# VHH binders against Iron-regulated protein A (irpA): the designs that were tried, part 29

Target 1, 312 residues: Iron-regulated protein A (irpA), of Synechococcus elongatus (p12608)
Amino acid sequence: LITNQTIQGFVDQVVVPSYVSVAAGATQLEQALQTYQQAPTAANLEAARQAWRVARDRWEQTECFAFGPADSEGFDGAMDTWPIDRQGLKTAAAQPVEQREDSRKGFHAIEELLFAATEPTLSDRQHLVILATDLTKQAQGLVTRWQQASDQPAYRSVLLSAGSTDSAYPTLNAAGTEIVQGLVDSLSEVASEKIGGPLETQEPDRFESFVSRNTLSDLRNNWTGAWNVYRGQRSDGVAAGSLQQRLQQQHPVIAQQLDQQFATARQALWAIPEPIETNLASPRGKVAVLTAQTAIAAVSDTLERQVLPLVQ
Key: E = the ipSAE of ESMFold2; O = the ipSAE of ESMFold2 at other seeds; V2 = 0.75 times the mean of E and O plus 0.25 times the DockQ between their complexes.

## First folded at step 16 (VHH; framework vhh_ozoralizumab_d1)

Design c6 (from a2 with S52R A105D; at its last look DockQ between E and O 0.73; V2 from the best seeds 0.00; counts 0 for: pae E 4.2 > 2)
Fold by ESMFold2 at other seeds, look of step 16:
Structure c6 (fold): chain B 312 residues (1-312), chain A 119 residues (1-119)
Amino acid sequence: as target 1 above (312 residues)
Amino acid sequence: EVQLVESGGGLVQPGGSLRLSCAASGFTFTAYAMYWVRQAPGKGLEWVSEIRGSGTSTKYPDSVKGRFTISRDNAKNTLYLQMNSLRPEDTAVYYCAKYRRYPHDFDYRGQGTLVTVSS
């Protein structure tokens, strides 16, 4: 099922452009926070908050391919650890960010300082710039690890050499397993933990981005990232050699089912009233959340039970 | 499917040593950071160590730092924990785990291996 074209499209049309987009978003967030620190007006605060949401949107589209450097070299931990250590974050302001535990930096550390109070303090504004500078460094480092060789090969090259005995992916199916497992893990986590946790406990602050009220956007971007991987591109359409195209050619009943399940999940997820954190208690909100949970779980289940065996 | 199989636990005296192993299969081992975690009787899961994919970066909580050493053999898809100067409070079931992106806890672990430190 998986070909060299499948892997190349995945890397060159989805993964690398997505990480480049994240780095650009992180840079814009850093600039907005520098401007806010210099001129702490209400307009600049709102611009910084919007820049965080934009960077967050881009990052959340990468969740289903958080393997390789993102995981093995600690970029995901440094950028996206949740929950954070709120007490430790305040006392860590003097600690060099490179030496901090992951629970005291990254997107959610920035979220806490930027959104939790009506207005960040002077100390918070200085700390925010430090955190955003590190976030930008991590995002740029992740791009570099995918695109450029150093003492280790560029991760693009690791995936494109799948099938070589020298590669971390000694067969095309090993690379295919990584791609499909990423989809399964991301969508399963959305259904079971990101939605399921708050739904089971009825505690809205169990939503990942409760502090900024950004969780629904995170979930929609998780879906979008998975959809892009499945189709093999970030733009509309179906890429040649993509997982979707290969399944349509070789296993059309599975492909039809997945196409329908992705569409149903999108419809359900976009029907949830914003913000998800305040709508959990209403009957309409609960039905919408449960419908989305069920639809997303169905996509993950089909990928795991019917597609994964085809790449192993 | 992802499998993690721990071994090497047992009964040791205080001050003794054990080496735990974890055989990994069903995923590309080098693409992931790996972890040891433990669960003492009646307690929740406690992080014990972390090692990044290349094996060159490790982390430990203060409770085990200097006594425990995590390592990995990427050619054999095997994770290790060398435990020295063992204390009764180290008594727990030890699990190896694969890093998960969300939530940042440890979803992939085997049945674990029991370490009992007592005289």
Scores: ipSAE 0.452, ipTM 0.770, lowest interface PAE 2.9, mean pLDDT 90
Fold by ESMFold2, look of step 16:
Structure c6 (fold): chain B 312 residues (1-312), chain A 119 residues (1-119)
Amino acid sequence: as target 1 above (312 residues)
Amino acid sequence: EVQLVESGGGLVQPGGSLRLSCAASGFTFTAYAMYWVRQAPGKGLEWVSEIRGSGTSTKYPDSVKGRFTISRDNAKNTLYLQMNSLRPEDTAVYYCAKYRRYPHDFDYRGQGTLVTVSS
């Protein structure tokens, strides 16, 4: 099922452009926070908050390929650890960010200081710039690790060498397993933990981006990222050699089922009104959230039980 | 498909040492940071150590720092935890895991291996 074209498209049409987009968003967030620090107006606060949401959107589309450097070299932890250590964050302002535990930096540390119920203080504004500078460094570092060789090869090259002797991916199917497992893990986490946890406990504070009320956007971007990987590109259409196209050619019944399940999950997820954090207060809101949970779980179940065996 | 199999637990005296192993299969081992977590009787999961993919960067909470050493053999797809100066408080089931965000984020754990520290 998996060809060299499949892997090359995944890397060059989805993964690398996505990480470049994240780095651009992090840079824009850093610039907005610098402007807010220098001129702390309501307009600049709102611009910084919007820049955080844009960077967050881009990051959340990368969840299903958080393997390799994102995981093995700690970029995901540095950028996206949740929950944060709220008390430690408040006392850590003087601590160099390079020396901090992951629970005191990254997207959710910025979220806490930027979206808290009270307006950020002068100290918070200074701290926010420090955090955003580190986020930008991490996002740029992740791009570098995928695109440029150093004492280790560019991760693009690692995946494109799949099937070669001495490769980290000794067969094309090993790379295919990585790709499909990433889809399964991301969508399963959305259904079971990101939605399922708050739904079971009825505790809105358990939604990952509760502080900013951004959780529904996160979930929609997780779906979009998975959809892009499945199609092999970030624009409309189906990329040649993509997982979707290969399944359409070789296993059309599975492909038809997956296409329908992705569409049903999208419809359910986009039917939830913003913010998801308040939907647990009513029976209608709970039904909308449960419907989306079930639809997303169906996608991950089909990928795990019917597609994953085809790449193993 | 993803399999993590812990071994090496047992009964040991306070002050003693023990080495845990975790055999990994079903995924590209070097592409992931690896973790040890533990669960003491009646307690929740506690993160114990982290090692990055190359094996050169490690992290520990204060409770075990200086006593425990995580390592990996990427050629054998095996993770290790060397535990020295063991205390009764280290008694727990130890699990090998492949994700590092808060314990609720760890989807892949083995069955665990029991370590009992008592006289």
Scores: ipSAE 0.330, ipTM 0.687, lowest interface PAE 4.2, mean pLDDT 89
ESMFold2 (binder alone), look of step 16: mean pLDDT 81; pTM 0.818

## First folded at step 18 (VHH; framework vhh_ozoralizumab_d1)

Design d1 (from c1 with S104T; at its last look DockQ between E and O 0.77; V2 from the best seeds 0.65)
Fold by ESMFold2, look of step 18:
Parts: sequence; structure tokens; C-alpha cells
Structure d1 (fold): chain B 312 residues (1-312), chain A 119 residues (1-119)
Amino acid sequence: as target 1 above (312 residues)
Amino acid sequence: EVQLVESGGGLVQPGGSLRLSCAASGFTFTAYAMYWVRQAPGKGLEWVSEISGSGTSTKYPDSVKGRFTISRDNAKNTLYLQMNSLRPEDTAVYYCAKYRRYPTAFDYRGQGTLVTVSS
């Protein structure tokens, strides 16, 4: 099922462009926060908040391929640890950011200061720029680790050499397993933890981006990232050699099922009214959220039970 | 699918040493940072050490720094923890772990290996 074209498309049409997009978003967020620090108007605050949402959207589309450097080199932890240490964040300003625990930096640390109920203070605005500069450094570092060799090979090269003696992926199917497992893990996590956790506890502040009211956007971007990996590209259509195309050719019943399940999950997820955090309060809102949870779980279940065996 | 199997625990006198091992399978080991965590009786999980995928970067909390050494053999898919100068407060079940992104947790861990430090 998995070919060299499949792996190359995954890396070159989805992964690398996605990380480049994240780095660009982080840079724009940093610039917006610098502007807000220098001129703390309501308009500049709102522009900084919107820049955070854009960078966050781009980052959330990468969740299903957070293996390799994102995990092994600690970029995901530095950028996206949740929950944060709220009290420790307030006292951490004197600590160099590169020495901080992951719970005191990254997207959710910025979120805490930028979207707080009270407007950011002068000290908060200074701290936000420090945090955003580090986020940009991490996002750019992740791009570099995928594209450029150093003391380790570029991760692009690790995946493209799948099947060689020197690769972390000794067969094409090992690389295929990583790709499909990433889809399974991301979508399963959305269903069981990102949606399921707050529903089980009935605590709206257990939604990941509760402070900014951005959780529904996060979930929609998780779906979009998975959809892009499945199709082998970020634009409309189906990439040649993609997982979707290979399944259509070799296992058309599974492909038809997955295509429908992705569509059903999208419809359910986009039908949830904003913000998802208030939907725990009403029976109708709970039904919309549960419907989306079930639909996303179905995608993950089909990938795990029917597609994974084909790459192992 | 992901399988982590800890071994090497046992009963040891204060001041003694133990070496723990963790056999990993079902995932591409080098693509992930690895961790040791422990759970003392009646307590929550405590982070004990971290090692990067390549093995070139390690981290430790103050409670074990200088006494414990994490290492990995990527050719054998095996994680190690060398524990020296053991103290009664090191008594715990020790787990090797793989990081979960959301909520951030050490969710993929084995069943653990018991270390008892007692006279």
C-alpha cells in the first residue's frame, strides 16, 4: 500500500509546508505582540489575539505527525504543553525562557496572558514578547530539523530513505505505520480526551483552549490536518500516491468507508455552535458534541482496525 | 501495539545500586523521547528522568540528579536507568514511559518494576 511516492508526498506536500506555515504564523504573532507592547491599544490587542489564533490553527493541523523531532527533540512539549502551571508562569518572568519547564512557555502560556479576563499589564506585554520569541525559535527549529542536516540527518531524509539499512524506518511499511498511527492517535485523542475529558468531568475549563474560547477551532484543525495527510496534500483534490489514492485502488470498500466517515466527522464538527465550551450547559449542545465525538472516533477506529494491518 | 516492559527491580539496601531496563516495541523507538517515572506507595507519579530520541540530551529532577543516569540503546530498542546511592525514599514502582501530547502525560507506560530500598 505504501510507496516511495506516498512517503515523499506526505513529507513534501503536507509535513514540511505545514511546519513552514506554523513558523510563519509564529513570526506574525511575535510581530503583533511587539506592536501591542509598543502601542497598547484595543485594536492592537485584538490583532495580537487574532495572530495567536492563526498560529494556533496552523499548529493544530500538525498534530497527527508529531513524531520524530517534534517528540524526540522536545519541540511539541516546548510549544504545546497543556495544562500550564498558571501560578508558576506568573513567577517565571525572571527565569530565562530556555531554562523554563514546558508548563511555563508555549502556546498556552501566551494564551493565559493574552486572553486573561483583565487586560495585559505592561509586565504581561513584555513577558508575551519573550514567550512569542521563543515560540518562533521553536517553530523555526522544527522546520530546520526536517529540512537540514546537522549532527543528525534532516528528518525528510530519514523518511525518504525508508527501506535502507541506515533509516529509522527499515521498510516502507514501517514508515507507513508511523503515518497511519499518527492519524489514529490524533483522532482518537480528539474523541476520547479533547472532547471526552470535559464531557466526563462536566468541567468546561478542561477544554484545551478554554481561556481563548478556541477549542472548537483546534478540533476542526485536527480534522483538517488528518484529512490533509489522508489525501496527501493541503490543497483540494487527491494527491497521486497518497494514502487515499492507494486505498481507492487497492481496497476500494475501505476507501469508500473512510471517505464517508471523514465527511460525516466534518459535518458533525462544523455543526457545533461556537463556543464548544458553553455546549456542556444544554442537552442540545451536548448532543451536537457527542455526535461529533462519535463521528471522529469512527474515523480513528477504521484507520486502526482496517488500515493499520495493511501497512504492517 | 506500543509495548514497554520494565525489569531489573528488586530489594536493595540503602546505599546500593540497581540497573533498570525497558524493552520497547510496536513503534519507531528513535522517533520519540523516553522517560522514567515512579510511583511511591500512596503518591502520584513523579518524573525521574528524560532522554532525547538520539540519546544526546538528558534531564533529571534535583531529587535524583547525580545519583541516577538514563541511557538508551537505539539498536536494541532498550531504555536503561542506572540508580546509585539508593535511599529509602527511592522505594517505588518504576515505569518507562512515552510522552502523550494531550493532555500532556506519560500515558504509554509498562506495568512497572518494583524497587524496594530497605534494611
Scores: ipSAE 0.597, ipTM 0.834, lowest interface PAE 1.8, mean pLDDT 91
Fold by ESMFold2 at other seeds, look of step 18:
Structure d1 (fold): chain B 312 residues (1-312), chain A 119 residues (1-119)
Amino acid sequence: as target 1 above (312 residues)
Amino acid sequence: EVQLVESGGGLVQPGGSLRLSCAASGFTFTAYAMYWVRQAPGKGLEWVSEISGSGTSTKYPDSVKGRFTISRDNAKNTLYLQMNSLRPEDTAVYYCAKYRRYPTAFDYRGQGTLVTVSS
């Protein structure tokens, strides 16, 4: 099922452009926070908050391929650890950020200082710039690890050499397993943890981005990232050699089922009223959330039970 | 299928040493940081150690720093924990784990190996 074209498209049309986009968003967030620190107007606060949402959108589209450097070299932890240590964050301003535990930095540390109060304090504004500078460094580092060789090969090269004896992916199926498992894990976590946890406990602050009321956008971007991987590109259409196209050619019943399940999950997820954190308790909100949970779980289940065996 | 199989637990006296192993299969081992976590009787999971995919970066909480050493052999897909100067409070089931995601932390872990530190 998995070809060299499948892997090249995944890396060059989805993964690398996505990480480049994240780094650009992090840079824009850093610049917006620098401007806000220098001129703390309501307009600059809103611009910084919007820049966080843009960078977050881009990051959340990468969840289903958070393997390799993102995981093995700690970039995901440094950028996206949640829950954060709220009390430790407030007292950590003097601690060098590169020496901090992951629970005191990254997207959710920035979210806390930027969104939790009506307006950040002077100390918060100074701290926000420190955190955003580190976020930018991490996002740029992740791009570098995929694109540039150092004491280790560029991760792009590792994947594109799948099937050679010197690759971490000694067969095309090993690379295919990584790609499909990433889809399964991301969508399963969305259904069971990101939606299922708050739904089971009825505690809105169990939503990951409760502080900014950004959780529904996160979930929609998780779906979008998975959809892009499945189609093999970030633009409209279906890429030649993509997982979707290969399944259409070799297993058309599975492909038809997945195409419908992705569409049903999208429709359900976009039907949830914003913000999910404040509408969970309403009868309409609960039904919408349950419907989305079920639809997303169905995509993950089909990928795990019917597609994953085809690449193992 | 992701599988993690811990071994090497047992009964040891305070001050003693023990080496745990974890055999990994079903995923590309080097693509992931690996973890040791433990669960003492009646308590939740506690992070014990972390190692980067290449094995070059390690982290420990203060409770075990200087006494425990995490390592990995990427050619054998095996994770290790060398535990020295063991104390009764180190008594726990020890698990190796693949990665952390969302608040449940360590979604992939093995069945564990029991370490009992007692006179």
Scores: ipSAE 0.629, ipTM 0.850, lowest interface PAE 1.6, mean pLDDT 91
ESMFold2 (binder alone), look of step 18: mean pLDDT 82; pTM 0.823

Design d2 (from c1 with S104N; at its last look DockQ between E and O 0.65; V2 from the best seeds 0.65)
Fold by ESMFold2, look of step 18:
Structure d2 (fold): chain B 312 residues (1-312), chain A 119 residues (1-119)
Amino acid sequence: as target 1 above (312 residues)
Amino acid sequence: EVQLVESGGGLVQPGGSLRLSCAASGFTFTAYAMYWVRQAPGKGLEWVSEISGSGTSTKYPDSVKGRFTISRDNAKNTLYLQMNSLRPEDTAVYYCAKYRRYPNAFDYRGQGTLVTVSS
């Protein structure tokens, strides 16, 4: 099922462009926070908040391929640890960001300082620039680790050498397993933890981005990222050699089922009224959230039970 | 199916040494950072060490820094913890773990290996 074209498309059409897009978003967020620090107007605060949402959207589309450098070299932890240490963050301003625990930096640390109060203090604005500079460094570092060799090969090269002697992916199916497992893990986590946790506990502050009221956007971007990986590209259509195309050719019943399940999950997710954090208060809101949870779990289940065995 | 199998625990006197091993399978080992965590009887989980996928970067809490050394052999898919100058408070079940993304927490799956430090 998995070919060299499949892997190359995944890396070159989805992963690398996604991380480049994240780095661009982080850079724009840093610039918006610098501007806000210099001129703390309401307009500049709103621009910084919007820049955070844009960078966050781009980041959340990468969740299903957070293996390799994102995990092995700690970029995901540095950028996206949740829960954060709120009290430690308040006292951390003097601590060099490079020495901080992951719970005191990254997207959610920025979210706390930028969104929790009506407006950040002078100290918060200085701290926000430090955090955004580090976020940009991490996002650019992740791009570099995928694209450039150093004391380790570029991760692009690691995946494109799948099936070669001495590769970290000694068969094409090993690379295929990583790709499919990433889809399974991301979508099952959305269903069971990101939605299921708050739904089970009835605690809205268990939603990952409750401080900014951005959780529904995060979930929709998680779906979009998985959809892009499945299709092998970020634009409309189906990429040649993609997982979707290979399944359409070799296992058309599974492909038809998955295409329908992705569509049903999209409909359910986009039917949830914003913000998801307040929907737990009503029976109708709970039904919409449960419907989305079930639909996303179905995609993950089909990938795990029917697709994953085809690449193992 | 991800499997993590710990070994190397035992009874040791204070000041002694042990080396723990963790055999990993079911995933591309080098693509992931690895961790040791421990749980003393009746206590919560405590992070003990972290190592990058390449093995070139390590981290430790103050409680074990200078006494414990994490390492990995990527050719053998094996994680190690060298524990020196052991103290009674190091008594715990030790687990190797991957990182769970949401909520961020350690993903340990084995039965662990018991380390008992006593006279």
Scores: ipSAE 0.648, ipTM 0.858, lowest interface PAE 1.6, mean pLDDT 92
Fold by ESMFold2 at other seeds, look of step 18:
Structure d2 (fold): chain B 312 residues (1-312), chain A 119 residues (1-119)
Amino acid sequence: as target 1 above (312 residues)
Amino acid sequence: EVQLVESGGGLVQPGGSLRLSCAASGFTFTAYAMYWVRQAPGKGLEWVSEISGSGTSTKYPDSVKGRFTISRDNAKNTLYLQMNSLRPEDTAVYYCAKYRRYPNAFDYRGQGTLVTVSS
């Protein structure tokens, strides 16, 4: 099922462009926070908040390929650890960011200082720039680890050499397993933890981006990222050599089922009224959230039970 | 299928040592940081150590720093925890884990191996 074209498309059409997009978003957030620090107007605060949402959107589309450097070299931890240490974050303002625990930096540390109060304090505005500079450094580091060799090969090269003894992926199917497992892990986390946790406990603050009321956008971007990997590209259509195309050619019943399940999950996710955090309390909101949970779980289940065996 | 199989637990006296092993299969081992976590009786999961994919970076909480050493053999897809100067409070089921979702929650962990530190 998995070909060299499948892997190249995944890396060059989805993964690398996605990380480049994240780094651009982090840079724009850093610039917006610098502007807000210098001129703390309501307009500049709103611009910084929107820049955070844009960078967050881009990051959340990368969740299903958080393997390799993102995981093995700690970039995901540095950028996306949640919950944060709220007390430690406040007392860490003078601590060099490179000496901090992951719970005192990254997207959610920025979220806390930027959104929790009506307006950040002067100290918070200074701290936000420090945090955004580090986020930009981490996002750029991820791009570098995928595109450029140093004391380690570019991760692009590791995946594109799948099937050789020099790669961490000794067969094409090993790379295929990584790609499909990433889809399974991301979508199952959405269903069981990101939606399922708050739904079971009935605690809206169990939603990951509760502070900014951005959780529904996160979930929709998780779906979009998975959809892009499945299609092998970030634009509309189906990429040549993609998982979707290969399944359509070799296992059309599975492909038809997955295509329908992805569509059903999209409809359910986009039917949830924003913000998801507020709608958990109402019976209609609970039904919408449960419907989305079930639909996303179905995609993950089909990938795990029917597609994973084809690449192992 | 991702599989993590811990071994090496047992009974040991305070001050003693144990070496835990974790055999990993079903995924590309070097693509992931790996963790040891533990669960003492009646308590939640507590992370105990972390090691980067290459094995060059390690982290420990203060409760075990200097006593525990995490390592990995990427050629054998095996994770290790060397535990020295064991204390009664180290008594727990120890799990090998990957894919850290939250500070003390992981998507994948094994069935665990029991370590009992008692006289």
Scores: ipSAE 0.658, ipTM 0.857, lowest interface PAE 1.4, mean pLDDT 92
ESMFold2 (binder alone), look of step 18: mean pLDDT 82; pTM 0.828

Design d3 (from c1 with S104A; at its last look DockQ between E and O 0.75; V2 from the best seeds 0.68)
Fold by ESMFold2, look of step 19:
Structure d3 (fold): chain B 312 residues (1-312), chain A 119 residues (1-119)
Amino acid sequence: as target 1 above (312 residues)
Amino acid sequence: EVQLVESGGGLVQPGGSLRLSCAASGFTFTAYAMYWVRQAPGKGLEWVSEISGSGTSTKYPDSVKGRFTISRDNAKNTLYLQMNSLRPEDTAVYYCAKYRRYPAAFDYRGQGTLVTVSS
């Protein structure tokens, strides 16, 4: 099912452009926080909060390919650990950021200082710039690790050499397994943990981005990232050689089912009233959230039970 | 299916040494950082070491730093923990784990290997 064109499209049309987009967003966030620190007006606070949401949107579209450097070199942990250590974060300014535990830096550390109070303190504004500079460094590091060789090969080259017995992916199916498993894991996590946790406990602060009220955007971007991987590109349409196209050619019943399940999940997610955090307060809101959970789980289940065996 | 199989535990005197291993299969080993975690009797999980996918970066909590050394052999898909200067408080079941990104936690799947440090 998986061809060289499938892998090249995944890397060059989805993964690398997504990480470049994240790095640009992190840079914009860093600049907005520098401006806010120097001139702490309401307008600059709102611009910094908006820049965080933009960078977060871009990052959340990368969740289903958080293997390789994102995991193996700790970039995901440094950028996106949740929950954070709120108490330790407040005193961490004296600790060099590169020596901190992951629970004291990254997107959610920035979220806490930027959104939890009506106005960040002077100390918080100084700390925010430190955190955003590190986030930018991590995001740029991910791009570098995918595109440029150093003591280790560029990860693009690792994936594009799939099928060589010297590669980390000695067969095309090994690379295909990584791609499909990433989809399964991301969508299962959305259904079981990101939605399922708050539903089960009836605790709205169990939503990942409760502090900024950004959780619904996170979930929609997780869906978008998975959709982009399935289609093999970030723009509208279906890429030649993509997982979707290969399934349409070789297993059209599975492809039709997946296409429908993705569409149903999108419709359910976009039907949830904003913010998702208040939907737990009523039976009608709970039904909307449960409907989305069920639809997303169905996509993950089909990928795991019907597609994953085709690449193993 | 991801499998992690720990071995090498046993009974050791205080001050002794032991080497644990973890055989990994069902995933591309070098694409992931790996971890050792432990669970002492009646207590929760405690992280005790981390190693990058290439093996070039390692981390330890203060409780084991200087005494434990994590390593990996990527050609054999095997993770190791060398434990020196063992203390009774190191008594635990030790697990090999992957990172779980949300909520941040360790994804261990094996039965673990028991290390008992006593006279």
Scores: ipSAE 0.700, ipTM 0.880, lowest interface PAE 1.4, mean pLDDT 92
Fold by ESMFold2 at other seeds, look of step 18:
Structure d3 (fold): chain B 312 residues (1-312), chain A 119 residues (1-119)
Amino acid sequence: as target 1 above (312 residues)
Amino acid sequence: EVQLVESGGGLVQPGGSLRLSCAASGFTFTAYAMYWVRQAPGKGLEWVSEISGSGTSTKYPDSVKGRFTISRDNAKNTLYLQMNSLRPEDTAVYYCAKYRRYPAAFDYRGQGTLVTVSS
């Protein structure tokens, strides 16, 4: 099922462009926060908040391929640890950011200082620039680790050489397993933890981006990232050699089921009224959230039970 | 299916040494950072060590720094913890783990291996 074209498309049309887009978003967020620090107007605050949402959108589309450097070298932890240590964050301003625990930096640390109060304090504005500079450094570092060799090969090369002695993926199927497992893990996490956790506890502040009211956008971007990986590209259409195309050719019943399940999950997820955090307060809102949870779980279940065996 | 299987625990005297092992399967081991965590009786889970996918970066809390050494053999998909100068406070069940991003948590699947340090 998995070919060299499949892997190359995944890396070159989805992964690398996504991380480049994240780094650009992080840079724009840093610039907006520098401007806000220097001229703390309401307009500049709103621009910084919007820049955070844009960078967050781009980052959340990368969740299903957070293996390799994102995990093995700690970039995901540095950029996206949740929950944060709110008390420690407030006292950490004197601590060099490169020496901090992951719970005191990254997207959610920035979210706390930028969104929790009506207006950040002078100290918060200074701290925000420090945090955004580090976020940009991490995002750029992740791009570098995928594109450039150093004391380790570029991760692009590791994946594109699947089946050779120079790769952590000794067969094409090993690379295919990583790709499909990433889809399974991301979508099952959305269903069971990101949606399921808050529903089970009935605590709206257990939604990941409660502070900014951005959780529904995060979930929709998780779906979009998985959809892009399945299709093999970030633009409209289906990429040649993609997982979707290969399944259509070799296992058309599974492909048709998956295509429908992705569509049903999208419909359910986009039908949730904003903000998702208030939906726990009403029975009808809970039904919309439960419907999305079930639909997303169905995609993950089909990937795990029917597709994953095809790459083993 | 991800499997993590710990071994090497036992009863030792204070000042003694043990070497723990964790056999990993069901995933591309080198693509992930790995962790040791422990749980003493009646206590919460405590982070003990971390190692990067390549094995070139390691981290320890002050309570074990200088006494414990994490390592990995990527050819054998095996994680190790060398524990020296053991103290009664090191008594715990030890687990190897991957990291789960949401919510931030250690993803351990094994039964762990008991280390008892007693006179």
Scores: ipSAE 0.679, ipTM 0.871, lowest interface PAE 1.5, mean pLDDT 92
ESMFold2, look of step 18: ipSAE 0.674; ipTM 0.869
ESMFold2 (binder alone), look of step 18: mean pLDDT 82; pTM 0.828
ESMFold2 (binder alone), look of step 19: mean pLDDT 82; pTM 0.821
ESMFold2 at other seeds, look of step 19: ipSAE 0.614; ipTM 0.841

